# Designs tried in a protein design chat: VH-VL binders against Protein disulfide-isomerase A5 (PDIA5). Part 3

Target 1, 129 residues: Protein disulfide-isomerase A5 (PDIA5), of Homo sapiens (Human) (q14554r378to506)
Amino acid sequence: WMQNPEAPPPPEPTWEEQQTSVLHLVGDNFRETLKKKKHTLVMFYAPWCPHCKKVIPHFTATADAFKDDRKIACAAVDCVKDKNQDLCQQEAVKGYPTFHYYHYGKFAEKYDSDRTELGFTNYIRALRE

## First folded at step 2 (VH-VL)

Design a17 (framework fv_alextatug)
Fold by ESMFold2-Fast, scan of step 2:
Structure a17 (fold): chain C 129 residues (1-129), chain A 125 residues (1-125), chain B 110 residues (1-110)
Amino acid sequence: as target 1 above (129 residues)
Amino acid sequence: EVQLVESGGALVKPGGSLRLSCAASGFTFSNAWMSWVRQAPGKGLEWVGRIKSKTDGGTTDYAAPVKGRFTISRDDSKSTLYLQMNSLKTEDTAVYYCTTDESYYFGSDYYMDVWGKGTTVTVSS
Amino acid sequence: QSVLTQPPSASGTPGQRVTISCSGSSSNIGDNYVSWYQQLPGTAPKLLIYDNNQRPSGVPDRFSGSKSGTSASLAISGLRSEDEADYYCATYDDSLSAWVFGGGTKLTVL
């Protein structure tokens, strides 16, 4: 059956609602989760940000590429949610998207290279040494 | 203090089913990734599969020989890991070990930290 | 069928140093950390070495591990009769998306 033509289309699923290998973290579980992973690349984002929207497919593809590597995680934090604002301030997030690499939960460096699947995967592969 | 105890091993006929249990104690089971590893009589160790913690997605992975026949599950409220084995074959005959697939200690790399004593499964006619 | 290659046997006398090799490929040992397990007769395996060269609490320093390229080695110095056991190397294989073990080495103390 037809949907009402004047009604807006249903909202697109949020990144968090999509079934992907990205770990969506919140302030309550951020530190405990990162401590359990040897290597985590974290994307701090805002859902309304056009630059973030362009990167999401690339970051998701990267997470999916490493889904079977138990030492590696790609995680995301929505900094617009009220419950995450303290976390994003504590992590010194000044704009969106911001990418941080954590080693066993310890901040190691900011990722400022290409925001593409190839860029992210090359970076993560280099971490294995 | 940290212990894993397997149970449920038995003699079953080819094509049969069996469920193994692994009772965990002395650590926060809900945080641990858990694996099953088997060893055929007089042979080496073979990984069967794993289940991740709920925090890490709660997903399962299986070795090729058991994929589609075996299912790993967990009950965090009971600190128990399960292996449901269906369509059993004679080559599934082995001692089955429960092990932690990721150390629950912060700062360690991934490895099989704690092992149970094993439970014996024999598949024969 | 083991993915990682170990010698099927090794031997030594008390006090001697013995090494056990483990050979793999770029998708396993080359990209990942190696762990070693000791299996005494009639017992479950026990973690001996993790992260290539780290010892768990309670493992004596006479056990050591190393890794170079796609190969790893376990060294046992000051060999004792109670070291008679099967030794297995293990790592994760990225191509198989699975943990893989060596075929095991039976160590005999003469």
Scores: ipSAE 0.000, ipTM 0.522, lowest interface PAE 15.2, mean pLDDT 86

Design a18 (framework fv_alextatug)
Fold by ESMFold2-Fast, scan of step 2:
Structure a18 (fold): chain C 129 residues (1-129), chain A 125 residues (1-125), chain B 110 residues (1-110)
Amino acid sequence: as target 1 above (129 residues)
Amino acid sequence: EVQLVESGGALVKPGGSLRLSCAASGFTFSDAWMSWVRQAPGKGLEWVGRIKSETDGGTTDYAAPVKGRFTISRDDSKSTLYLQMNSLKTEDTAVYYCTTSTGYEYFDSSGMDVWGKGTTVTVSS
Amino acid sequence: QSVLTQPPSASGTPGQRVTISCSGSSSDIGYNYVSWYQQLPGTAPKLLIYENNQRPSGVPDRFSGSKSGTSASLAISGLRSEDEADYYCGTWDSSLSGYVFGGGTKLTVL
């Protein structure tokens, strides 16, 4: 029995714990935050959802691409958290992932195109023109 | 109404240090992303760096020529922006401007609509 | 090192239309909004155009901006002697994670 006496490797970080440009929002700051951005694409998700896991790197890359534009944000809401239940119900989230576009905090439309960095960036670029 | 006032410019020797201040008024400083821009005598504008609002993470970005030597910080309780300049070189001689974009809705990070009058830094023996 | 390329000088006579160009790359002008700044002698720069073609309150409609691909242009119609100044284009460069200016164009009104 030879066990490494050193601490085990740290657990892999959750999306919220990663150093990214994605704005992780909760019920109590959602409305205030969205009002300050001309264009926000919001991903409503569950951490256990396989489809969400596949999209996360694409959505993160998109957020990083627009991190220096003060008018644009890519935000995420974890709908499994108790404190976000009311928010996700209020926003009519019926499945995961769900993508909504907000203009100055007002719901404008549901995003239903490609769940890739290219799809998201093309959508956001079109909003800027 | 909306105003930025720089101060702290001086004559310093190469290798020296200097701290610049920028006093903001007439807008919600705590929500603003703040930048420093400099201009050497008879030369063009050169961006030095910026600091995001604390609500947006309070992170800083710097132009390559000043990275590791200059530090940008802010004190939201005093509505004041700072530029700490260390290991000064003759090439740092310039008028230093404090700038911001006040319209979160209208100006992205490329639109600097408010400028101070500048404060002069001269690095010479 | 100015990252964006402008002609170092431009000139015109009163009443003429003058255009100042600004050339960049995909990571700056190609991706982001372009702003233009006017600097009169001995003064701080003033924002003249933002979001490629928008004018701040108080900027006359003689000044207009445009953007196509990785290039932008500032047009000044009905040129006046008080337009004699240095003009700078500027934008965010996503590759550098920094704001970049053109080298500036000195406009002389003859």
Scores: ipSAE 0.007, ipTM 0.643, lowest interface PAE 9.4, mean pLDDT 88

Design c01 (framework fv_cemiplimab)
Fold by ESMFold2-Fast, scan of step 2:
Structure c01 (fold): chain C 129 residues (1-129), chain A 117 residues (1-117), chain B 107 residues (1-107)
Amino acid sequence: as target 1 above (129 residues)
Amino acid sequence: EVQLLESGGVLVQPGGSLRLSCAASGFTFSSYAMTWVRQAPGKGLEWVSGISGSGGSTYFADSVKGRFTISRDNSKNTLYLQMNSLKGEDTAVYYCAKGYDYAFDIWGQGTLVTVSS
Amino acid sequence: DIQMTQSPSSLSASVGDSITITCRASQSISSYLNWYQQKPGKAPNLLIYAASSLQSGVPSRFSGSGSGTDFTLTIRTLQPEDFATYYCQQSYSTPLTFGPGTVVDFR
């Protein structure tokens, strides 16, 4: 166990690296992607944020529940990436996580309800119907 | 550049518990095994416990087995020694040290644990 | 458990002397033997690893030899900073064990 340097364990996969139905967006493709979806719930987050880490499994499960619906997307934006800082400022993100609902790319409202799979799915289903 | 700093040593009563910390800097902490070695006042060195770089393997001296646990938080570059059911004979300066090539090449300054009896 | 013994337990020497410290293991440990120096109030410092490999930054007057059960640390042309306690340690198997130490002080 004291032999020459043990190779460090591979870092835990980032949310972006995980195979999920969440659509990970950056400043360059945010507006264009959202315009093509009738309903998009966006989670603005920071990878180091404990509150964000707690919500990620719930949000991911929600995205998976709607993966076959072409008019619905669950998207995420990493606000600590250099490329995304201007986007997160423009969207008035002042804390993490922040959830915004967009209708055909147009900001409609901030989601501030229950941060569970059940809460998110009920919200989106109401919009879809 | 490469440095280890222990903290947490205090006076505790027999049967008590204490957690020691060792903060590492100047090297890739997660790549190296770490150890705790103690020295009772006026006596020699005694190996206490060791942990692999990943934290997946831990080892203990017979005198502390079942009472002490070793752990590490690689995101904070910190090594820990949780000491339970402390005895008078656990009184010692506790050193943390970095493993390399089956030896301990970098050592901290030590932290004194006194168990009153 | 592998028991380590050192001889002598203490010795007095003068600057310029050459000294030898012996370490014995209760069973064969191949070349998994390290030597450490400890000065009063200070943490140990690695001198020799793998029985005979000099640690980077350690003066060449220090040398180690041996394999199996019998090992030797030699310090040639002793300097004032060499007055310290010296420990051998086996890394062949757990629990890791140190020798009782050899105190080198002024004559």
Scores: ipSAE 0.016, ipTM 0.508, lowest interface PAE 7.1, mean pLDDT 88

Design c02 (framework fv_cemiplimab)
Fold by ESMFold2-Fast, scan of step 2:
Structure c02 (fold): chain C 129 residues (1-129), chain A 117 residues (1-117), chain B 107 residues (1-107)
Amino acid sequence: as target 1 above (129 residues)
Amino acid sequence: EVQLLESGGVLVQPGGSLRLSCAASGFTFSDYAMTWVRQAPGKGLEWVSGISGSGDYTYFADSVKGRFTISRDNSKNTLYLQMNSLKGEDTAVYYCAKDWGDYFDYWGQGTLVTVSS
Amino acid sequence: DIQMTQSPSSLSASVGDSITITCRASQSISDYLNWYQQKPGKAPNLLIYDASSLQSGVPSRFSGSGSGTDFTLTIRTLQPEDFATYYCQQSYSYPYTFGPGTVVDFR
């Protein structure tokens, strides 16, 4: 009968609420989770960050591409959450997004190459023991 | 070529203190966790302590908690084990090893600590 | 703490034999299991990591398998330099723990 043109669209699900292969980590489980994986690429982000929003689909596609490899993970940490502020400080995150590669839970290097699915997948594919 | 050289092992009396050093070369020291593993004469291997690459996180076996401290000086590529309140049961060869985060790919030759009067 | 057990505690073998050593964890450790070799008077050296990955420079006659709680190290066509003590080690959780060792001695 009656259309309400002022009704806003429903809120979009957060990245964490989306059903993807990305591992969403918090300070309480970060160390334990990373130790279980031979290779983890971690994206430290803020939900409001425009640069982060642009990268999220590419990072998600990368995680989904490696979902069947038990030794590889793509993980994300929301640095705006109160519970994660200490973690992001400890990991020396100075801006968003920041990408770190961890080998068996140990920080190995910062990823500063192309922020695309192709860039991320080529990087992970090139990792060798 | 990766090289680890332990030093500091001597005879000490029970209740004494001793600091072991491990000089590292051939890799970017600050990028790797380091560990101490000991072996009592005629016995097996026992993990003692570990430290993260930054030095911010340390871990200890229950047998040494409260008595031993692990530290590192990344500017000198050196790992340390400060051993206090030494007991006869601490008598062992102490090895330092490079830790990939879950396995020890390179080991030093060890330094013998004897705790006896 | 996670307890590690090895079987057998010792075995006697001849050059050319194939041998297997078993390692068991008191709880599941996924594949966070490493194997080390130690010769008398020398430091240990890494043979196998991540249950089945052969360390660079280690002869292909060494192989590892298993996951969860049960793991095996196999040495095919035993050579004179293989007479040593072998240790398994879990790195799933702190404190890290070693098995008691398996002595492989000359028959």
Scores: ipSAE 0.007, ipTM 0.553, lowest interface PAE 12.0, mean pLDDT 88

Design c03 (framework fv_cemiplimab)
Fold by ESMFold2-Fast, scan of step 2:
Structure c03 (fold): chain C 129 residues (1-129), chain A 117 residues (1-117), chain B 107 residues (1-107)
Amino acid sequence: as target 1 above (129 residues)
Amino acid sequence: EVQLLESGGVLVQPGGSLRLSCAASGFTFSDYWMTWVRQAPGKGLEWVSGISYSGGDTYFADSVKGRFTISRDNSKNTLYLQMNSLKGEDTAVYYCARGEYSYFDYWGQGTLVTVSS
Amino acid sequence: DIQMTQSPSSLSASVGDSITITCRASQDISSYLNWYQQKPGKAPNLLIYYASSLQSGVPSRFSGSGSGTDFTLTIRTLQPEDFATYYCQQYDSFPWTFGPGTVVDFR
């Protein structure tokens, strides 16, 4: 009763609809949310970007690894949403994915290392040392 | 203005090696993913390889995987394609293109690589 | 790998005609499809990205539509400079793949 190769599969949940430790931010709450965390790594993305699709599992795994650390957050911003376009322009996002590190809400640097769980995790761990 | 200029295309023997270069100007090179796309004479386009803006991530088409290496020098605004173990099927015009991760908005003029005995 | 096909392989049209080119993916690629134009002896240029988004500087006579597996590029009121080969390209998954191209001939 489950075998029907011609039936359309159910819609895939969006990243925002998945139950993960990634903090999905919008223009309205971006600045205030970042001020509450000592370290935040933000992924600016577009849902249509294939490089974003490949990185999402790695970034999600990283967020889950740090979920119990009250000083750390891994956050994401969908730059295609109308309400986020001003934010992404203000943050000088020119391609997807773009990764920025913020220290208590202040932009500190662009993350340009490996877009893997290991790369993200090593970067964040180094910030604590 | 954005400009991409390929160089290095020559005639090489099968099994030989060659390195192509792409000189970029008119934009912040380190903010963009870069790609190589080739076109055999009289044939269609084939994506060959892509590289992230830091060089930390590289991707290859199955036809070149293990033989070609893509790299970049952001201090020199230059993209490279190292081609090893060249085959006749690698004969093509090789284009350098700037990627917004998924679409290629600026292309170079191309450089012809011929692999023949 | 995702296989891309285009129909027709070639077509002949007159200036002022409206034409449609079809691109089909071997599996669902959502809207992750681009269209490129290549004029004889020149590098390709981007026309449409994300299935239907017109690239800045591209004339409004070009439009794209479709999602899933079936996509179309439409050129309204063909101009002499539109003599070219048109390619679709998927970016749903690596490796990225191009269609074989459609030659638009003014004969």
Scores: ipSAE 0.007, ipTM 0.547, lowest interface PAE 12.9, mean pLDDT 87

Design c04 (framework fv_cemiplimab)
Fold by ESMFold2-Fast, scan of step 2:
Structure c04 (fold): chain C 129 residues (1-129), chain A 117 residues (1-117), chain B 107 residues (1-107)
Amino acid sequence: as target 1 above (129 residues)
Amino acid sequence: EVQLLESGGVLVQPGGSLRLSCAASGFTFDDYAMTWVRQAPGKGLEWVSGISWSGDSTYFADSVKGRFTISRDNSKNTLYLQMNSLKGEDTAVYYCAKDLGYEFDYWGQGTLVTVSS
Amino acid sequence: DIQMTQSPSSLSASVGDSITITCRASQSIYDYLNWYQQKPGKAPNLLIYAASSLQSGVPSRFSGSGSGTDFTLTIRTLQPEDFATYYCQQSDSTPYTFGPGTVVDFR
């Protein structure tokens, strides 16, 4: 017994399904996860958003660069998911992508600088100080 | 091979000043935070001060705030501790250590500072 | 400031024994806890970081556990070179603080 040959091909893997160092968070675990990290940069996104798609490789590379630092996390929240809509509203996400920095789970500031690996990396390096 | 070499420890009178140095080699000095930890004779370890990789942020234990300053010269791979208004309670072996990411993975052998009349 | 306590303050043991040292923080420090070993006349050596991660080059007989406020260091099959003073240290926030130390003496 095998897979139905008339079925459409499987959809392309989502960002969450890719093996990366990005922490994919949902409303149920957002607060508890952020409390455990001294510094978390969070990307709020929508999978259909072209601007988000362009940034994802840069943000992923940044997460991979800091993967061995246990106090630092790069996290992402898919605001299109039903379970995340309340979270994204509470965090005042008005467009995609939106980037927020959290210190031990407390909102500290919005990141509005360059959406490149270099920009994100320089920002996080400064926070480690 | 990572090496940290402290120097400058001597006998000083109460109220005096002293500068300690820590020469680093075997790693990219300006990529890491650095710290000073002291140990009074027969006592435990006490964290004294820390400095960020760039030198822009400095941190101190309450016992030394306002009297000690920490600095670094990344061009010379050297860490400094300037100690002012020294007290008898500052008598200790002073260690410099490399801060790998909130754990001190390499330590120097220490330099003894004695504050006595 | 975060206060660190250790128990016991001293312990007598024989080669081949297994020993446990406890460390407590006055508030939650998650897993931001390190263990150091100091032999007489020597600088401290990092043994364990992030509560349970073994530092490279450290024998596997050393292990750490715990999170939040309560932590333990265990040494299995104690060797002659393990008679030393052991310190825990929190790295959650400055000022960083050390426990008062536990002296492991030969019985």
Scores: ipSAE 0.008, ipTM 0.585, lowest interface PAE 10.1, mean pLDDT 89

Design c05 (framework fv_cemiplimab)
Fold by ESMFold2-Fast, scan of step 2:
Structure c05 (fold): chain C 129 residues (1-129), chain A 117 residues (1-117), chain B 107 residues (1-107)
Amino acid sequence: as target 1 above (129 residues)
Amino acid sequence: EVQLLESGGVLVQPGGSLRLSCAASGFTFSEYYMTWVRQAPGKGLEWVSGISDSGYSTYFADSVKGRFTISRDNSKNTLYLQMNSLKGEDTAVYYCAKGGDWYFDLWGQGTLVTVSS
Amino acid sequence: DIQMTQSPSSLSASVGDSITITCRASQSISTWLNWYQQKPGKAPNLLIYEASSLQSGVPSRFSGSGSGTDFTLTIRTLQPEDFATYYCQQYESYPLTFGPGTVVDFR
């Protein structure tokens, strides 16, 4: 090992610690939260995943675009957390990121189109209109 | 008992600040969307602000955006409304209410905020 | 923003009458509409949710109907305790908006 006399920089805030319109869900509140929203797009992710890191700003911007629509939510689940492992297995998450659309808490389909703000926004608008 | 109790309403000067509190009891506060609704004397109901069960999503009426902030402390079963840059038009009884599954099925008794010189 | 209107603004009725109050949204809100009753000096009370669902504990003389932009609250066989102000409220999108209210008075 090698000693570093400089203290490491403070860790960057996690996605969950950022003040955004994304609903960060855990196994304990996943089902109840989704039942309260007509349309929820859920991103299942791992904080270490490079593909996830690139999508997070786009998904966050999408959530912010729909924050004033009570019937729409963009939610995220950290599948690396111990408390979420059962949930991610139950939802058949096989890789990261994985995007699922839920209608009043019921799984409807996987989202597998463009992982950009435009792609997500167009998808949600089509569900709404 | 199942109830919401508002507090903090007082007379304040225009441009002043005030924080309202709403203490919840008798239900699992952390599982419900919460909201503030106000009513000016002799006028109708106006939705002011709402907050998701976790506190991550907050919503505001256009009349209060940038001046008011909503927050909650689920460990204390308490909802807050921080009101800044108060105007005469903010004079109202402020109600907190529980959001259920898309309807407000439990309301507090209200707390009166008067903004006047 | 979705604007809500109610008609009439006020009405006078007698005990035993049946009355109807109309609520109109500026754009389609499907069935995402609630009705509240407010008595003088009191907080609002939920009567009807999702346009036509009667809240637990509310008398069956209250009923709601409608979808899209046009909604109606009906009170059959009006009782003395029903003299109050009634508000509709949409929850289709933020900001949430209430109608201006309908005052139901004696006479």
Scores: ipSAE 0.007, ipTM 0.547, lowest interface PAE 13.0, mean pLDDT 88

Design c06 (framework fv_cemiplimab)
Fold by ESMFold2-Fast, scan of step 2:
Structure c06 (fold): chain C 129 residues (1-129), chain A 118 residues (1-118), chain B 107 residues (1-107)
Amino acid sequence: as target 1 above (129 residues)
Amino acid sequence: EVQLLESGGVLVQPGGSLRLSCAASGFTFSDYWMTWVRQAPGKGLEWVSGISYSGGDTYFADSVKGRFTISRDNSKNTLYLQMNSLKGEDTAVYYCARSDYFEAFDYWGQGTLVTVSS
Amino acid sequence: DIQMTQSPSSLSASVGDSITITCRASQSISDYLNWYQQKPGKAPNLLIYDASSLQSGVPSRFSGSGSGTDFTLTIRTLQPEDFATYYCQQSYSYPYTFGPGTVVDFR
């Protein structure tokens, strides 16, 4: 009989592996996806970042709140992935998390208010009116 | 040049079925939501149906819900409208149109006339 | 469903006139409103999207304004080619709905 090595339990699902309304974007689809939405709030993050981990449930809840609005999106970009490093540099991401608001794909402003579901939801609702 | 060309409009009996086609050219068809809009003779525009990039999401006006289906074949750059249980009230010119990023219909076909009469 | 109404149903005007057409939604649609022009026997053309944005290739004499429930389309210095039917359309929620149209006739 061959002794099989002890396998650790599988790691927790990554944010991208969770079934949520957050649009997980990569460099290849970032520009085209954002152009198709009137309002997009983008969270640039790193999976290892403690501040990012704390915000993820709030940002996810916000995305789920707007899931039925075709013109609004909450999107996320993992800046640690090799394929996203150029994108995060182009978008002038200086730290994690960073939040940018885009209007029809054009950068409009950096979001620098409360990193809570209430904060994000109030911000997006203000953009609607 | 962006072009949309509808076909399939004919005279059909009440209760009959008909499939309309819209051939698209001059743009990347799979990047756009598509829509059908109809216009009864001498009347205004009525939105009929819309379909997402992949065909996974479809929407219908209440007047056609349950009778019409919308579909697309991105490999053939073609949009379809399957019309079942046709009524006299379905008599109209049917336009296909492209829905842009702003959810406005920026390009329209020439239309195809469907007449439902005995 | 969101109901759209337009006023007036028709109007008569002369070349050089400035005209305003109004569109009203039964509930707030923010600025998710489009305007179309249709000439007899032709398909509609997009004029204005997102309540106030002019479509590429459309003359600057056309302008849109409004938000919420009340919207206007203004044509400044009317030209012969502007005699047509004009429709508003909401893109706020499905099903999408058009207004009944406003006919602009030559006086």
Scores: ipSAE 0.008, ipTM 0.623, lowest interface PAE 8.2, mean pLDDT 89

Design c07 (framework fv_cemiplimab)
Fold by ESMFold2-Fast, scan of step 2:
Structure c07 (fold): chain C 129 residues (1-129), chain A 118 residues (1-118), chain B 107 residues (1-107)
Amino acid sequence: as target 1 above (129 residues)
Amino acid sequence: EVQLLESGGVLVQPGGSLRLSCAASGFTFDDYAMTWVRQAPGKGLEWVSGISWSGDSTYFADSVKGRFTISRDNSKNTLYLQMNSLKGEDTAVYYCAKEYGDFAFDYWGQGTLVTVSS
Amino acid sequence: DIQMTQSPSSLSASVGDSITITCRASQSISSYLNWYQQKPGKAPNLLIYAASSLQSGVPSRFSGSGSGTDFTLTIRTLQPEDFATYYCQQSYSTPLTFGPGTVVDFR
């Protein structure tokens, strides 16, 4: 009855590899995509960030809750990717995670409230339609 | 047509209080951040304060922090600047401006003159 | 706070000339730089946002360039209506800050 101590733990799928309603964006599709949605809450993150790891399940649950609302999107940008570094600098991302609300692709404000599913959903529900 | 109309600028004594208003029309007011920018006579532009689309987040220049408050009434399409403990250095034309995106300001009112003097 | 400086403080040029105004930030602001034109007795007008994006309705003789700390506004083939003061403004972080302005006078 030996445990297999030499087997490494299997690698966890990246957030982008998980099948969720979160819209994963990159620099070349960010602006075009945001213009198509009335309301988008964007999470800027780094995969290595411990604070990001704790928030990801809450943000994902929020995205899934609004998946059938064509006016609302929850999007994420991996700021460590080479193609996204210019985007994250242009969007004034100073730390991870950072949350921005965009109205038809235009930056409206930074979200600084609770980093929980309840906090995110209450914020989105308060947005005007 | 987008229009912003400031009002409330008058002569006020040092230490006094004044509230400025900015009436907005021609756009969906509650979708945009708003700002106040001032300009002292013969001087350059100085950012004073900003407010998010919802009114939940407010921002201030260090020179007015603790003395000025910014607010908005989205049901009335109106932005306010409450100015307390006024100083001579607060003498300026105060402009209301609408955010285009990322704190670039695409539409400005004509300004209202506040004079702080005895 | 991010400090903005402009060079020159004033310049004189003839109609038809091309001029360049420089704006420098005390730290990197990426491309979060806006340019405004202000005519005497009037409110400012947005010319350029995001360092190089021309605002709708602004003549194509205006252009902006730069990133990080050094930025330029270029006006090609100066027209009489371009007599004005020009301001740069960083939108990277609060407090928002404007440059001191550059006065353009035709001579």
Scores: ipSAE 0.000, ipTM 0.539, lowest interface PAE 15.5, mean pLDDT 87

